# VH-VL binders against Ribosome-recycling factor (frr): the designs that were tried, part 35

Target 1, 187 residues: Ribosome-recycling factor (frr), of Petrotoga mobilis (a9bjd6)
Amino acid sequence: MAKRSSYAKEAEEKMKKTLEHFEDELKKVRTGRPTTAIFEDIKVDYYGMPTPINQVATLSVGEERTVVITPWDKKMLEPIEKAINSSNFGFHAINDGNVVRVSFPNPTIEERRKLVKAIKEMLEETKVALRNIRRDDIKKVKEIKNEGSISEDEAKKFEEEIQEILKENEDEAEKIFQRKEKEIMES
Short names: E, the ipSAE of ESMFold2; O, the ipSAE of OpenDDE; V2, 0.75 times the mean of E and O plus 0.25 times the DockQ between their complexes.

## First folded at step 20 (VH-VL; framework fv_pozelimab)

Design ga5 (from d5 with heavy chain D101E; at its last look DockQ between E and O 0.80; V2 from the best seeds 0.00; counts 0 for: pae E 2.5 > 2)
Fold by ESMFold2, look of step 20:
Structure ga5 (fold): chain C 187 residues (1-187), chain A 121 residues (1-121), chain B 107 residues (1-107)
Amino acid sequence: as target 1 above (187 residues)
Amino acid sequence: QVQLQESGPGLVKPSETLSLTCTVSGGSIRKYYWTWIRQPPGKGLEWIGYIYYTGDTDYNPSLESRATISVDTSKNQFSLKLSSVTAADTAVYYCAKERYEWRKGPYFDYWGQGTLVTVSS
Amino acid sequence: AIQMTQSPSSLSASVGDRVTITCRASQDIRSYLAWYQQKPGKAPKLLIYAASRLQSGVPSRFAGRGSGTDFTLTISSLQPEDFATYYCLQDYKYPYTFGQGTKVEIK
């Protein structure tokens, strides 16, 4: 029930942004279900400039495990097809003169295991970032105590708050990972 | 930059245990898969197995009964023990970092320089 | 275990030659095939991953092709620094397995 200090609020904000970044990166990792999020980091040559596909086309989920990419300018059909086919060996893009259709074959069990290993790397990087935030904010609290601006009891309280926030965010990072792992292995 | 260095005895007697350590510097052992690979003199490469810092491992079935890979996170090191060695285990032993990027797949990006282990009386 | 068979086991070639090395897998490995270059006394160096993707810093004269069970590494114009032993590696399924190697020698 106790209100969190300004030091705890700062730590909480930084850690929530760290988790948001982790979630954003995870949504780009393929599963057994087609999604348009996979294409967010793929760039295509647009009049000599590397440009994200979503800035030159509309992407939607189609039937039979496909994503349909409809460029605003049909001259972009071939560049988009080439960019998709060169980005990951599991994609199969077909240009029919109006749209680019991308097939999402089911990953094999071995491929799913590799994807889980990839998101484990991402989880551990996220945990390091969370622990660095806690370490930095604990250092600030100690500096303020040493300056005489807060008592030892107040510093202990603030440090306990920051440690609680770290635990909450590490637990949430683990839950986010487990949900994605399940999605990868079971889809 | 991550660097890997193998260390351990270069000579091991038959029937004894080969023991090697890979020291990781310039990066944390807590993030990637860590692998042992060997190469008998003048011959090809053989994957031995890997470890993740939590203890997860997998081994080449040809060595599974004799090989143990372990990790010491406090020292930023991982190790190979191969028991009951024979002359066939004479090889250059490499440690390597295996990275997984979902758009690239797996790859070994950093290797140690290798250490020769000779099994001889 | 997935067996990887390289051909040829050795070859002799001149600077400027086009060289092709093949690698066959005993089962479908999709595109989980890497090519490594090894010079005497050195650790292997990654050239190509995912069958056809060039590793950063590797010259474009190296090209990989294939999927499924049949793969090739081509050096379009052999250079003096390319004399080495080349290995394919399947990284689809444990145990990861290497081909037996192809030694590329001068002449």
Scores: ipSAE 0.497, ipTM 0.809, lowest interface PAE 2.5, mean pLDDT 88
Fold by OpenDDE, look of step 20:
Structure ga5 (fold): chain C 187 residues (1-187), chain A 121 residues (1-121), chain B 107 residues (1-107)
Amino acid sequence: as target 1 above (187 residues)
Amino acid sequence: QVQLQESGPGLVKPSETLSLTCTVSGGSIRKYYWTWIRQPPGKGLEWIGYIYYTGDTDYNPSLESRATISVDTSKNQFSLKLSSVTAADTAVYYCAKERYEWRKGPYFDYWGQGTLVTVSS
Amino acid sequence: AIQMTQSPSSLSASVGDRVTITCRASQDIRSYLAWYQQKPGKAPKLLIYAASRLQSGVPSRFAGRGSGTDFTLTISSLQPEDFATYYCLQDYKYPYTFGQGTKVEIK
């Protein structure tokens, strides 16, 4: 395969970052499986400073569809419990005096279907982001061409490369989505 | 910000087909689920159905035999057809966007202003 | 279809009053309930979603509570702009269904 141009490589890098973000966000989406990822965005008051839970406690998947949060300081048990119960995630946290336990009840089929619709929206947002990258980078190529820095033939080649990269990343986005959908429906 | 606008005839004769279009601006029609809702004068709200750009649709069983919702991605529009109308179909018809967020659940966050359709001879 | 029974159908209240509207589902809908406000000639406006979550821009005097089958909308202190018709909506299962509405009128 002919070595891709520097312009195409730049587009590819941006698109890959977009996909990584998409995948990371999907990890936070609730499924039938307990996950610690959902707590990454929850902050607690740590001596007057909003601090992510994962910076004040150890999170682990426990038994019976639970996540166990073990604070490094027991004084953080109540703040953690309160933060989770107030987070609008719909989870219930229980402080047992040593750890905070969060239950992950099995979602109903209706809830699973709703989750799938939610991640479909996320997928479409990702696709839009990818296409915007393509648009912007193709625009750059055209500008450079107009400045006389590259030939028309070169510009065409670079645009084609960017288009190919878009297709590849769109396909990958779809695969990521499909995996998550399967997880949601089968977990 | 997403904006919705209903359009179509305000008067339809009995037994004819009611036809409405919702034009979406400020967002891609591919991104969301789109819904029709109606409200007879002085009465409550009735959910009609939804559509997704892939053609996925569902209807209220009360209207399923007569209702058809379609989408035109090229025009950023979706439409409602209701066949064999009677006086009972006189209502303000709304198009709406259904929001799906895994953290917050679904709800209708954006509505059109509504359009009155009167069924009369 | 899930039936939503809203009560009362109408009520009269004064500015400053506490107003409570209830909605009952014919089956468990978890927290998939929304409350809408509708003024004459206008589209419904979202107030509360997911049973208790306040929509952005909605005054804090509005509060939603409940889960399962019984839900309540409370206006802690009724304001002049709050005279309207309110609807609950279950969005748990298709077809989505509304309550019959509660008209809040000035006493």
Scores: ipSAE 0.708, ipTM 0.901, lowest interface PAE 0.7, mean pLDDT 93
ESMFold2 (binder alone), look of step 20: mean pLDDT 91; pTM 0.931

Design ga6 (from d5 with light chain A34N; at its last fold request DockQ between E and O 0.75; V2 from the best seeds 0.74)
Fold by ESMFold2, look of step 20:
Structure ga6 (fold): chain C 187 residues (1-187), chain A 121 residues (1-121), chain B 107 residues (1-107)
Amino acid sequence: as target 1 above (187 residues)
Amino acid sequence: QVQLQESGPGLVKPSETLSLTCTVSGGSIRKYYWTWIRQPPGKGLEWIGYIYYTGDTDYNPSLESRATISVDTSKNQFSLKLSSVTAADTAVYYCAKERYDWRKGPYFDYWGQGTLVTVSS
Amino acid sequence: AIQMTQSPSSLSASVGDRVTITCRASQDIRSYLNWYQQKPGKAPKLLIYAASRLQSGVPSRFAGRGSGTDFTLTISSLQPEDFATYYCLQDYKYPYTFGQGTKVEIK
């Protein structure tokens, strides 16, 4: 973000995408309030084809810790109920003939602690991905130095820039984790 | 795939300290929760405690005063020390990988082979 | 600590039999229950997590059910390799606790 080399910019863009992926995965992790984001990874059988639920139904947050799934075609009620009941731990679907209602039990303190432990595992995965980007891009800088396209001093500068970007993105990953942790524990 | 292997002395004298090491291969120790579990001969399983690579631990209250779990990330290993042992501490000791998956819930997916530790004079 | 009570402690069965093992928790553990299989001289092997989810590579003849305090493991058609001791585990609250085990023996 200062005036950085094109090689440092490449590393920065890849690391930013890695953080965006981490944030997207965290949205799927439940908090103390139900959300429709939990269903993003669930597919239903739609005329023999695995199809995202949001392509065959409207999803909304209902009362009493539920999500209400209203399919456009009532033939999809049973496939949606089955797909949800076979999918994720922590919720249960009931088909009432008009909609599918998914209930989410209020998470206990023990369950919230387990969710925090789960996102710690996701944070460490993200940090590994960031470090792999640094390693690959430092290798590229060394290769162009050996080809004579840049000097030894330029290569060292670019490597230092890449290391700074890694530290910045590891710190941002920690902040993203902490915000989700608070959401889990305080919702 | 992650593999776990216990090592340490098979015989320990009463009142001394039992010391075991678990070597993790096929994966990094810097991610999961690492657990010790024991099984006295002919009896059931007892959870001892866990460690996370940052040093976070928790122990079975029955063993908390005598048990210490530690981690050495440079060697990809974690260890158990159990002080003031008696014959009641004779058991097969297992190390295990504890996974916290938000979709599936927690479980122990990989276990070491186990090592018998006998406490006798 | 949460006590886990398994029943029966042992049973004898023939190949092809349907076998059911029960596990009861002293308090509500939601669905935080695992089932493990242990053969002599070997470490326990995970069969079922989250009360009813089958671990990868485990035959479909194994099924888990239950929530709250009452849980079952069923083997729909017992095979020779299924003669072992089975343990339930609650992983809801530390300290995690196992049932005392159920030994399944050949008749």
Scores: ipSAE 0.673, ipTM 0.872, lowest interface PAE 1.4, mean pLDDT 89
Fold by OpenDDE, fold request of step 22:
Structure ga6 (fold): chain C 187 residues (1-187), chain A 121 residues (1-121), chain B 107 residues (1-107)
Amino acid sequence: as target 1 above (187 residues)
Amino acid sequence: QVQLQESGPGLVKPSETLSLTCTVSGGSIRKYYWTWIRQPPGKGLEWIGYIYYTGDTDYNPSLESRATISVDTSKNQFSLKLSSVTAADTAVYYCAKERYDWRKGPYFDYWGQGTLVTVSS
Amino acid sequence: AIQMTQSPSSLSASVGDRVTITCRASQDIRSYLNWYQQKPGKAPKLLIYAASRLQSGVPSRFAGRGSGTDFTLTISSLQPEDFATYYCLQDYKYPYTFGQGTKVEIK
């Protein structure tokens, strides 16, 4: 296989980062299984500094479909509880004096379907991002061509490479989505 | 910012087919679910149905036999057809954008201005 | 279909009053409830999603509460611009269904 151009490689790197972000965001999406990942974006006031919960406490999956948050400092129990309950995540945290427990009710089929629709939106957003990368990088190739730095034939080749990379990454995005969909519906 | 605009005839004869189109601007129609909702004059709101760009659609059972929702991605539009209309179908028809957020749940964040369709002989 | 019973159908209030509107679902809808405000000749506007979450740009005097079958919209201090019709919407199960609406009128 002919070595891809530097322009194509740049596009590929950007697209891979986009997919990584997509996958990371999907990890936060709840399923039938309790997960600690959903709390990654929640910050708590740690002595005046907004700090992610995972930097002030240990999170683990507990019994009875719960996540147990054990703060390193017991003074953080209330702040953690408050942060979770005030978040838009829809979870209820209970402080038992030693740990904060968050219950994860088993999602109904209706809820699961809604989650799938939600991740569909995320997929489409990801695809848009990938296409934007393609657009921008192709534009760059055209500009360089117009400057006389590369030939018409080279420009065409580079554009084709970028298109191919887009297809590969779109396909990968779809696979990532399908795995998550399955997890949501079957967990 | 996403904008929605309903278009179609404001007058339809009984037994004919009501046809409306919602034009989406400021964003791709592929990204979201799209919904039709109607409101008879002086009455409440009724959900008609939704569509996704892949063709995924569902209808209110009360209208399912008569309603058809379609999407045209090339035109960034989706449409509603309601067959065999009667006076009871006189209403302001709204198209709306439905969001599915895994944290927030579903909600309608953008609406068209609505278009009045009167069924009259 | 899930029935949403909204009450009252109408109420009269003065500026500064506390207003409470309720919706009851015929079955458990968890927190899948929205509140919308509609002014004459205008499309509904989203106020509350997920039963209790305030939509961006909506004044804090609006508050949604409840889960399961019983829900409440509260306006802590009614403002002149709040005279409108309010609707609850369950979006738990298709078909989506609205409450009958509550018209908030000037006393």
Scores: ipSAE 0.843, ipTM 0.956, lowest interface PAE 0.5, mean pLDDT 95
ESMFold2 (binder alone), look of step 20: mean pLDDT 91; pTM 0.928
OpenDDE, look of step 20: ipSAE 0.820; ipTM 0.954
ESMFold2, look of step 21: ipSAE 0.610; ipTM 0.840
ESMFold2 (binder alone), look of step 21: mean pLDDT 91; pTM 0.928
OpenDDE, look of step 21: ipSAE 0.819; ipTM 0.953
ESMFold2, fold request of step 22: ipSAE 0.554, 0.619, 0.565; ipTM 0.811, 0.855, 0.820
ESMFold2 (binder alone), fold request of step 22: mean pLDDT 91, 91, 91; pTM 0.923, 0.920, 0.920
OpenDDE, fold request of step 22: ipSAE 0.837, 0.831; ipTM 0.956, 0.954

## First folded at step 21 (VH-VL; framework fv_pozelimab)

Design hb1 (from ga6 with light chain L89Q; at its last look DockQ between E and O 0.76; V2 from the best seeds 0.00; counts 0 for: pae E 2.3 > 2)
Fold by ESMFold2, look of step 21:
Structure hb1 (fold): chain C 187 residues (1-187), chain A 121 residues (1-121), chain B 107 residues (1-107)
Amino acid sequence: as target 1 above (187 residues)
Amino acid sequence: QVQLQESGPGLVKPSETLSLTCTVSGGSIRKYYWTWIRQPPGKGLEWIGYIYYTGDTDYNPSLESRATISVDTSKNQFSLKLSSVTAADTAVYYCAKERYDWRKGPYFDYWGQGTLVTVSS
Amino acid sequence: AIQMTQSPSSLSASVGDRVTITCRASQDIRSYLNWYQQKPGKAPKLLIYAASRLQSGVPSRFAGRGSGTDFTLTISSLQPEDFATYYCQQDYKYPYTFGQGTKVEIK
């Protein structure tokens, strides 16, 4: 393991959190394989409080590209249906009086291409966030150099470390994107 | 807020090449799908094509043989060249930003104000 | 290419009226349908995306409905500033296409 300054370690930690956020956002993007995980960011009005669906219902993968949501209390059928239908493009929930069924018609090739375009945008946003971290942490190193706490040579070394970390994290962001792209196109 | 501004000559002679540039400000061109759309006077809108900053393009088949869209990331600009123009190419030309938001779906959220290009001798 | 046909091509209505504009696609476009307002000399402005979702900053009197091939834009209480031409546009499949427009004139 190469020794990294505290400044480089700080940049590395912030960039890894940025990648974790990118991965979390990508899991919300539908594919040809619906899962119950696609609902984890959706909250339903439970007696006036926004509550995660999984706290008021059992979620399971049903037949023919459906997710079946079985609330413990039938009074929650309508709130769940409303929350899902208003949340994201491509969600279609039907309340049959016993369960809420969410169908995801198999994405057409055109829809899969649109999803890939969407995650390309998310990748570029992630790269901007990574570059902002580099900018902020290089600024911090320059401030400490100007205060006399480190030498000019030390500051250059720390800046080079931060740039290496950026490259590593940009490469990882690209790998994360490519895995999701493959999942979208091949599922 | 992203702003788009078209620029280029307002008068082009028949058989020449129409050349327009869209300057993007308030955001990076390395994101979104950058699109040209035109509107002949008193008529409807016609999608010409788009470019992504990596060079990926697609064109309306009606214009594909004559249209070229390009991007210059260093200038934060993208451009349209339309060859062999005729009076039928007289239109207001708009550049636009297309967003592919996976939660909301795709849409054109920002447009330039448009520039009239007249094809006449 | 997917043809988008609007009806009517123009209409006249009074302030306060409910106005409905229809748009028909030549094939199933799911919900990939947008509505734009265009005033003379200005670029189009997005009103509705994904068939029924209201763009931020657009007055709530505008509403979109439909899926598949048949779509509507409704203005529940027409205002003087709603004088404009309205376009539907599909973004399901390239080439993207627009309806021919509906001119709304206030009388």
Scores: ipSAE 0.524, ipTM 0.795, lowest interface PAE 2.3, mean pLDDT 88
Fold by OpenDDE, look of step 21:
Structure hb1 (fold): chain C 187 residues (1-187), chain A 121 residues (1-121), chain B 107 residues (1-107)
Amino acid sequence: as target 1 above (187 residues)
Amino acid sequence: QVQLQESGPGLVKPSETLSLTCTVSGGSIRKYYWTWIRQPPGKGLEWIGYIYYTGDTDYNPSLESRATISVDTSKNQFSLKLSSVTAADTAVYYCAKERYDWRKGPYFDYWGQGTLVTVSS
Amino acid sequence: AIQMTQSPSSLSASVGDRVTITCRASQDIRSYLNWYQQKPGKAPKLLIYAASRLQSGVPSRFAGRGSGTDFTLTISSLQPEDFATYYCQQDYKYPYTFGQGTKVEIK
């Protein structure tokens, strides 16, 4: 593979970060499988400060489709239980005095279909972000060309490289989406 | 901020086809599901159907045989056709954005102002 | 189709009153219920989603509760701008369906 230009590499790095973010967000999306990632955005009152649960407790996947939340401070058991039960995620949290156990019921087919539609929105948002990176970086190449720092031929080459990188990352985004869709529908 | 605007004839003759277009601004038509809803004068709301930019559609069974929803991504528009109209199809027709959030579930957060379509001879 | 039944169909209230509207689904719809406010000549406005989530910009005097088949919308202290028709809507299963509406009128 011909060595890509520095401009193309910069675009590639930005796009890869975008995909990583996309994948991370998808990990939070509920499926039929218990996951601790779904709790990352749930906040509890920690001595007057809204704080994510994962910053006040250890989360692990338990048996029988449960997640076990072990607070570092036992005073946080009730707040955690209340936060989860009020989150409308459809989870049921039980405080046993030592840990909070969260049950993960199997989503219905209707719920699964809704989740798929939700991640479709996420996919399109990601694609928009990738295209914006392309736009900005191509603009940069054109500006440098106009300043006389690179030739017309070089500019064309760099633009083509950025386009190719975009295609690669769009394809990868689609693959990531498809994997998650399958997980949602089959888990 | 997303903005929706309905457009089309306000008067349609019986047995003809009602045709409306919703123009979307302030957002990508590819990102969301788009819906038609109608409301007869002095009555409640009826869901007609939705469309996604890929062509994925679904309709209310009560209207499925007569309703067709389409999308034009190049114009940022989606449309409704309702064939063989009768007086019962007289209503304010709304286009709406259906948001799907995995945490929040689906809801209609943005609506057009609505357009009255009267079926009359 | 899932049937949504609101009660009452209409009510009269005064400014400052507590108002409660109920919505019943013909089957379990979990928390897939939204509430809308509609004023004459205007499109419906989203108030509550996911049965109990307050839409951004909506006053805190509005509250949604319930799950399964029984849901409630409460206005803790009715304001002049709250006189309108309210609709519940299920988004659990297609076709989506609305309640028949509750008109809140000035006493």
Scores: ipSAE 0.797, ipTM 0.942, lowest interface PAE 0.6, mean pLDDT 94
ESMFold2 (binder alone), look of step 21: mean pLDDT 90; pTM 0.919

Design hb2 (from ga6 with light chain S31G; at its last read DockQ between E and O 0.84; V2 from the best seeds 0.76)
Fold by OpenDDE, last read:
Structure hb2 (fold): chain C 187 residues (1-187), chain A 121 residues (1-121), chain B 107 residues (1-107)
Amino acid sequence: as target 1 above (187 residues)
Amino acid sequence: QVQLQESGPGLVKPSETLSLTCTVSGGSIRKYYWTWIRQPPGKGLEWIGYIYYTGDTDYNPSLESRATISVDTSKNQFSLKLSSVTAADTAVYYCAKERYDWRKGPYFDYWGQGTLVTVSS
Amino acid sequence: AIQMTQSPSSLSASVGDRVTITCRASQDIRGYLNWYQQKPGKAPKLLIYAASRLQSGVPSRFAGRGSGTDFTLTISSLQPEDFATYYCLQDYKYPYTFGQGTKVEIK
């Protein structure tokens, strides 16, 4: 495979980061399986500073479809409980005096289908981001061409490379989506 | 900010086909599910159906045999056709954007202003 | 289809009054309930999602409560701009179904 240009490589790196972000966000999406990832965006007041739960407590998957949150400081039990219960996640947290337990009821088929629709939106947002990267990087190539730094033939080649990279990353985004969809529907 | 605008004939004869188009601006039609909802004068709201750009669509069983929703990604539009209309189909027709947020659940956050379609001879 | 029974169909109230509207589903809708406000000649406006979550920009005097089959919309202190028709919507199962609406009128 002909060595891709530096411009194409830059685009590829940006797109890969975009996909990584997409995958990370998908990990937060609930499924039929309890996950600690869903709590990554929940912040609690820790001595006057909003702090992610995972920075003030240990999270683990418990038995019977639960997540157990063990604060490093017991004073954080109530704040954690309140933060979870006030979140839009729809989960109920119970403080037993030692840990906060969150139950993950098995989602219905209707709920699973809604989750799939939700991640479809996320997929499309990701695709838009990828296309924006392409647009910007192609624009850059054209500008360099116009400045006389590269030939027209070189510019065309670089644009084609960026386009190919976009296709590859769009395909990968679809694969990531499909895996998550399967997880949601079958977990 | 997404904007929706319904367009089409305001008058349709009985037994004919009602045809409406919703034009989406301020965003790609590919991002969301799109829905048609209608409201007869002085009455409540009725969900008609939805469509996604991939062709995923579903209808209210009460209208399924007569309703067809389609999407045109090139024009950033989606449409509703309702065949064999009667006076009962007289209503304000709304197109809406349906959000599927995995945290918030589904909801309609943006609506068109609605367009009145009167079925009359 | 899931039936949504909304009550009352209409009510008269004064500014400052506490108003309560109820919606009952024919089956458990797992909290997938929205409340919409509609003014004459306008499209419905989202007030509450997920049964109890206040939509951004909606005044705090609006509150949604309930679970399972029984849900309530409360306006703690009715304001002049709140005179409208309100609808509940279940979006748990297709087809989505609305309550018949509650018209809040000036006494």
Scores: ipSAE 0.850, ipTM 0.958, lowest interface PAE 0.5, mean pLDDT 95
Fold by ESMFold2, fold request of step 22:
Order: structure tokens, then C-alpha cells, then sequence
Structure hb2 (fold): chain C 187 residues (1-187), chain A 121 residues (1-121), chain B 107 residues (1-107)
């Protein structure tokens, strides 16, 4: 467990945040298992402002592959129902006067394959973001070398550390992708 | 903004191999699904197949035995080879970029201009 | 493969008319249907994806509807620039397949 330079620590922290963002975005991608995360980006009109549903309602996983949305105020039932049905996520929302229930039909094998292709695109975006962090931090190290604050040998060491961190985080991104792929295909 | 441009010979003899290249500019080939589609003159469109930059591919069964799609990431290009061509393979050949967006579903957002390939003696 | 049957094969209409083109899939494709416009000598242009979602920059006079096997493209007020051939595409299952096209001619 070698200690890393301050330049390598900065790169590592930025790359970890990039992976957290990737993982958060993957949670929103539907699977064969119902989840409330798929609704995080759906907004409903609340006092004239588009507001996330989870800030005006409680979302929970119900029985028979449903998500149950319980608003604090029953006046929000119809706006929530409309927002979900307008989202075109392939969901059917029903409003029973107390809650909005959204059915989570089992995705077909073809739909699951499309979702896997979509998260492959997200993985590549994540890898580009990781490589941009490496590029920016290597540029900083080269600037410090040119200013004379570190030696050429020290600069090479820091660049190698940053490259190792990139490899570690690309490998982790791949593992995150593989777990989500399996979840999509096997749920 | 991604742009696609087909290139290759406009005339191919029967029984030979049709070879086309699509050059991708304004974006990286290392992300999307890169597709060949053709259109015989005055006729409809036929999907040929796609490639992902890692080599994953799939083909229309009608062309599966004769078609090969390949990618060269260093040149930001992908290519189609269609062997044993006949007059039935005369068409405008398009390359296209396919997106798989989990919110929106799949679609072809960018197409090349198309290149006519004529198969004749 | 999923066969896509488009009708009519051609039509003529006046500027301002409402025009409807239909597309039928031989199997349930959910909502995985695109509509493309193609003008002579040009590549197809995406109008609608996911059966009903309008692509950015496409005029709102274009509307797509349908799910399962039956789909329509409607042009609510035909304009002179809408002279083109229109194709549906199913992108549910490989091989992707197009309808045979509908040629729209302005009188």
C-alpha cells in the first residue's frame, strides 16, 4: 500500500467521484427488478417549478413488480400520474385516490440487450472522463517540472502514479459495468 | 458534431468483393454502434449489420455469409466487405451511427451522404 | 425477421392537408419504431423515434402514434418541403427492418 503524491491523490479523488457518478447513473437504468431510482429524473410541476417526484412523495417498491408513489398531498396524485405517463419510460401509472402505482413489467430479452448496449455507452463516457483527469493532472505535473519545483525524475514518478491510478479506475469501472450487466440480464 | 463519409469504388465486377470505408469525424469511433445500410436504386432500405469498436458485430441473415464489417480505431474508420457480389448488390451504401440511450431507446442520429456502388461487367 | 408493411405505397395531397401513413409489424415490437424522411439524393433523416418522440429540430406538424404492431405517422398540415419518401424502421430486434416506403407527392 504505497503512499501517493499530492498530485496522485487529487487524480484518485476525482476519478473516484467519476466512478460514483457512473454508479449513480446506472442505478437509474431499469432492470427486471423494480426500483425507485428510475424515477429520480422525472419532474412534476410543484408550485410552477419542475420538482423531482421524491421531493413531493414517498416512493417504495410494492407487490407484483410495482412501485408505489405516496404523495404528501393528495392533490399531487394527478400531476404525478401525468408526469410518469408522459415520461414515455414504458410504464403504466394508475391513481387509486391514495397512491400512484406504476407497473414494472418484465423486460423482454431484446429490451435487456438494448439496456446493456446503453450502459456500454455510459461505460465509455466514464472512461473518457477518467482519461481527461489523467491528462489534466499530467499537464500540471509537467508545468511544475518546467517551473523547477520538482526534478525530471520526480515528474516521471508522479506521471507513472497517475497512470497506475487510471488503470485501477478503468478496471473498477469495468467491474461496475459487469455487475449491472448481470443484474439487467438475470433479473 | 459527428460526421460520417463513405468512400470506395463505385464500380465492382460480379463475383468480386465490394469494399467500403466509413470515416468518422467530429467524434470518437470508440463508443457508438456503427452500421451499414443499403438502398437499391428506386427501392427501400436494408439494414446490413453493425460493429462496436471492440469487435462485436451482427449481420442481416440475408447477407451473413458474405458480409464482413470491421473497425480500425487508429484511423477512426469502419468498413464493409461484401463478397461474391451480383447485380442485386447494386445500391447506395450508407454508414450510420446508432445510439442506445436508456431513456430514449435506439435510433440512427447521423448518416453518411451515401455512395453508389454498381455491380456490372 | 420482423416484416414491416407500410401503406400506402404513394399518395398525392395538397398543401395544408392532413396526411397519415401506416406501418404494421409482423410481431409485437413494443414501441421500438422510427420514422425517417428521405428526399431524392439525400440520406434518410430521423423524424420520430420510440414510436412517438419527435427528434430535435423536426417540426411539430409531424406526429407518431402506436404501439405493438400498428403505427402511424401523421403530418397535420402538409407543407411543400414535405415532398419525400417516408420509411418506418423497427429497431426492436435484429435484423432491423424497414417498411417499403411511402412516397408523398404534393399536388
Amino acid sequence: as target 1 above (187 residues)
Amino acid sequence: QVQLQESGPGLVKPSETLSLTCTVSGGSIRKYYWTWIRQPPGKGLEWIGYIYYTGDTDYNPSLESRATISVDTSKNQFSLKLSSVTAADTAVYYCAKERYDWRKGPYFDYWGQGTLVTVSS
Amino acid sequence: AIQMTQSPSSLSASVGDRVTITCRASQDIRGYLNWYQQKPGKAPKLLIYAASRLQSGVPSRFAGRGSGTDFTLTISSLQPEDFATYYCLQDYKYPYTFGQGTKVEIK
Scores: ipSAE 0.625, ipTM 0.857, lowest interface PAE 1.7, mean pLDDT 88
ESMFold2, look of step 21: ipSAE 0.587; ipTM 0.828
ESMFold2 (binder alone), look of step 21: mean pLDDT 91; pTM 0.927
OpenDDE, look of step 21: ipSAE 0.819; ipTM 0.954
ESMFold2, fold request of step 22: ipSAE 0.597, 0.620; ipTM 0.844, 0.857
ESMFold2 (binder alone), fold request of step 22: mean pLDDT 90, 91, 91; pTM 0.910, 0.922, 0.918
OpenDDE, fold request of step 22: ipSAE 0.836, 0.828, 0.841; ipTM 0.958, 0.956, 0.958
ESMFold2, last read: ipSAE 0.533, 0.520, 0.621; ipTM 0.807, 0.799, 0.855
ESMFold2 (binder alone), last read: mean pLDDT 91, 91, 91; pTM 0.920, 0.919, 0.921
OpenDDE, last read: ipSAE 0.838, 0.844; ipTM 0.959, 0.957

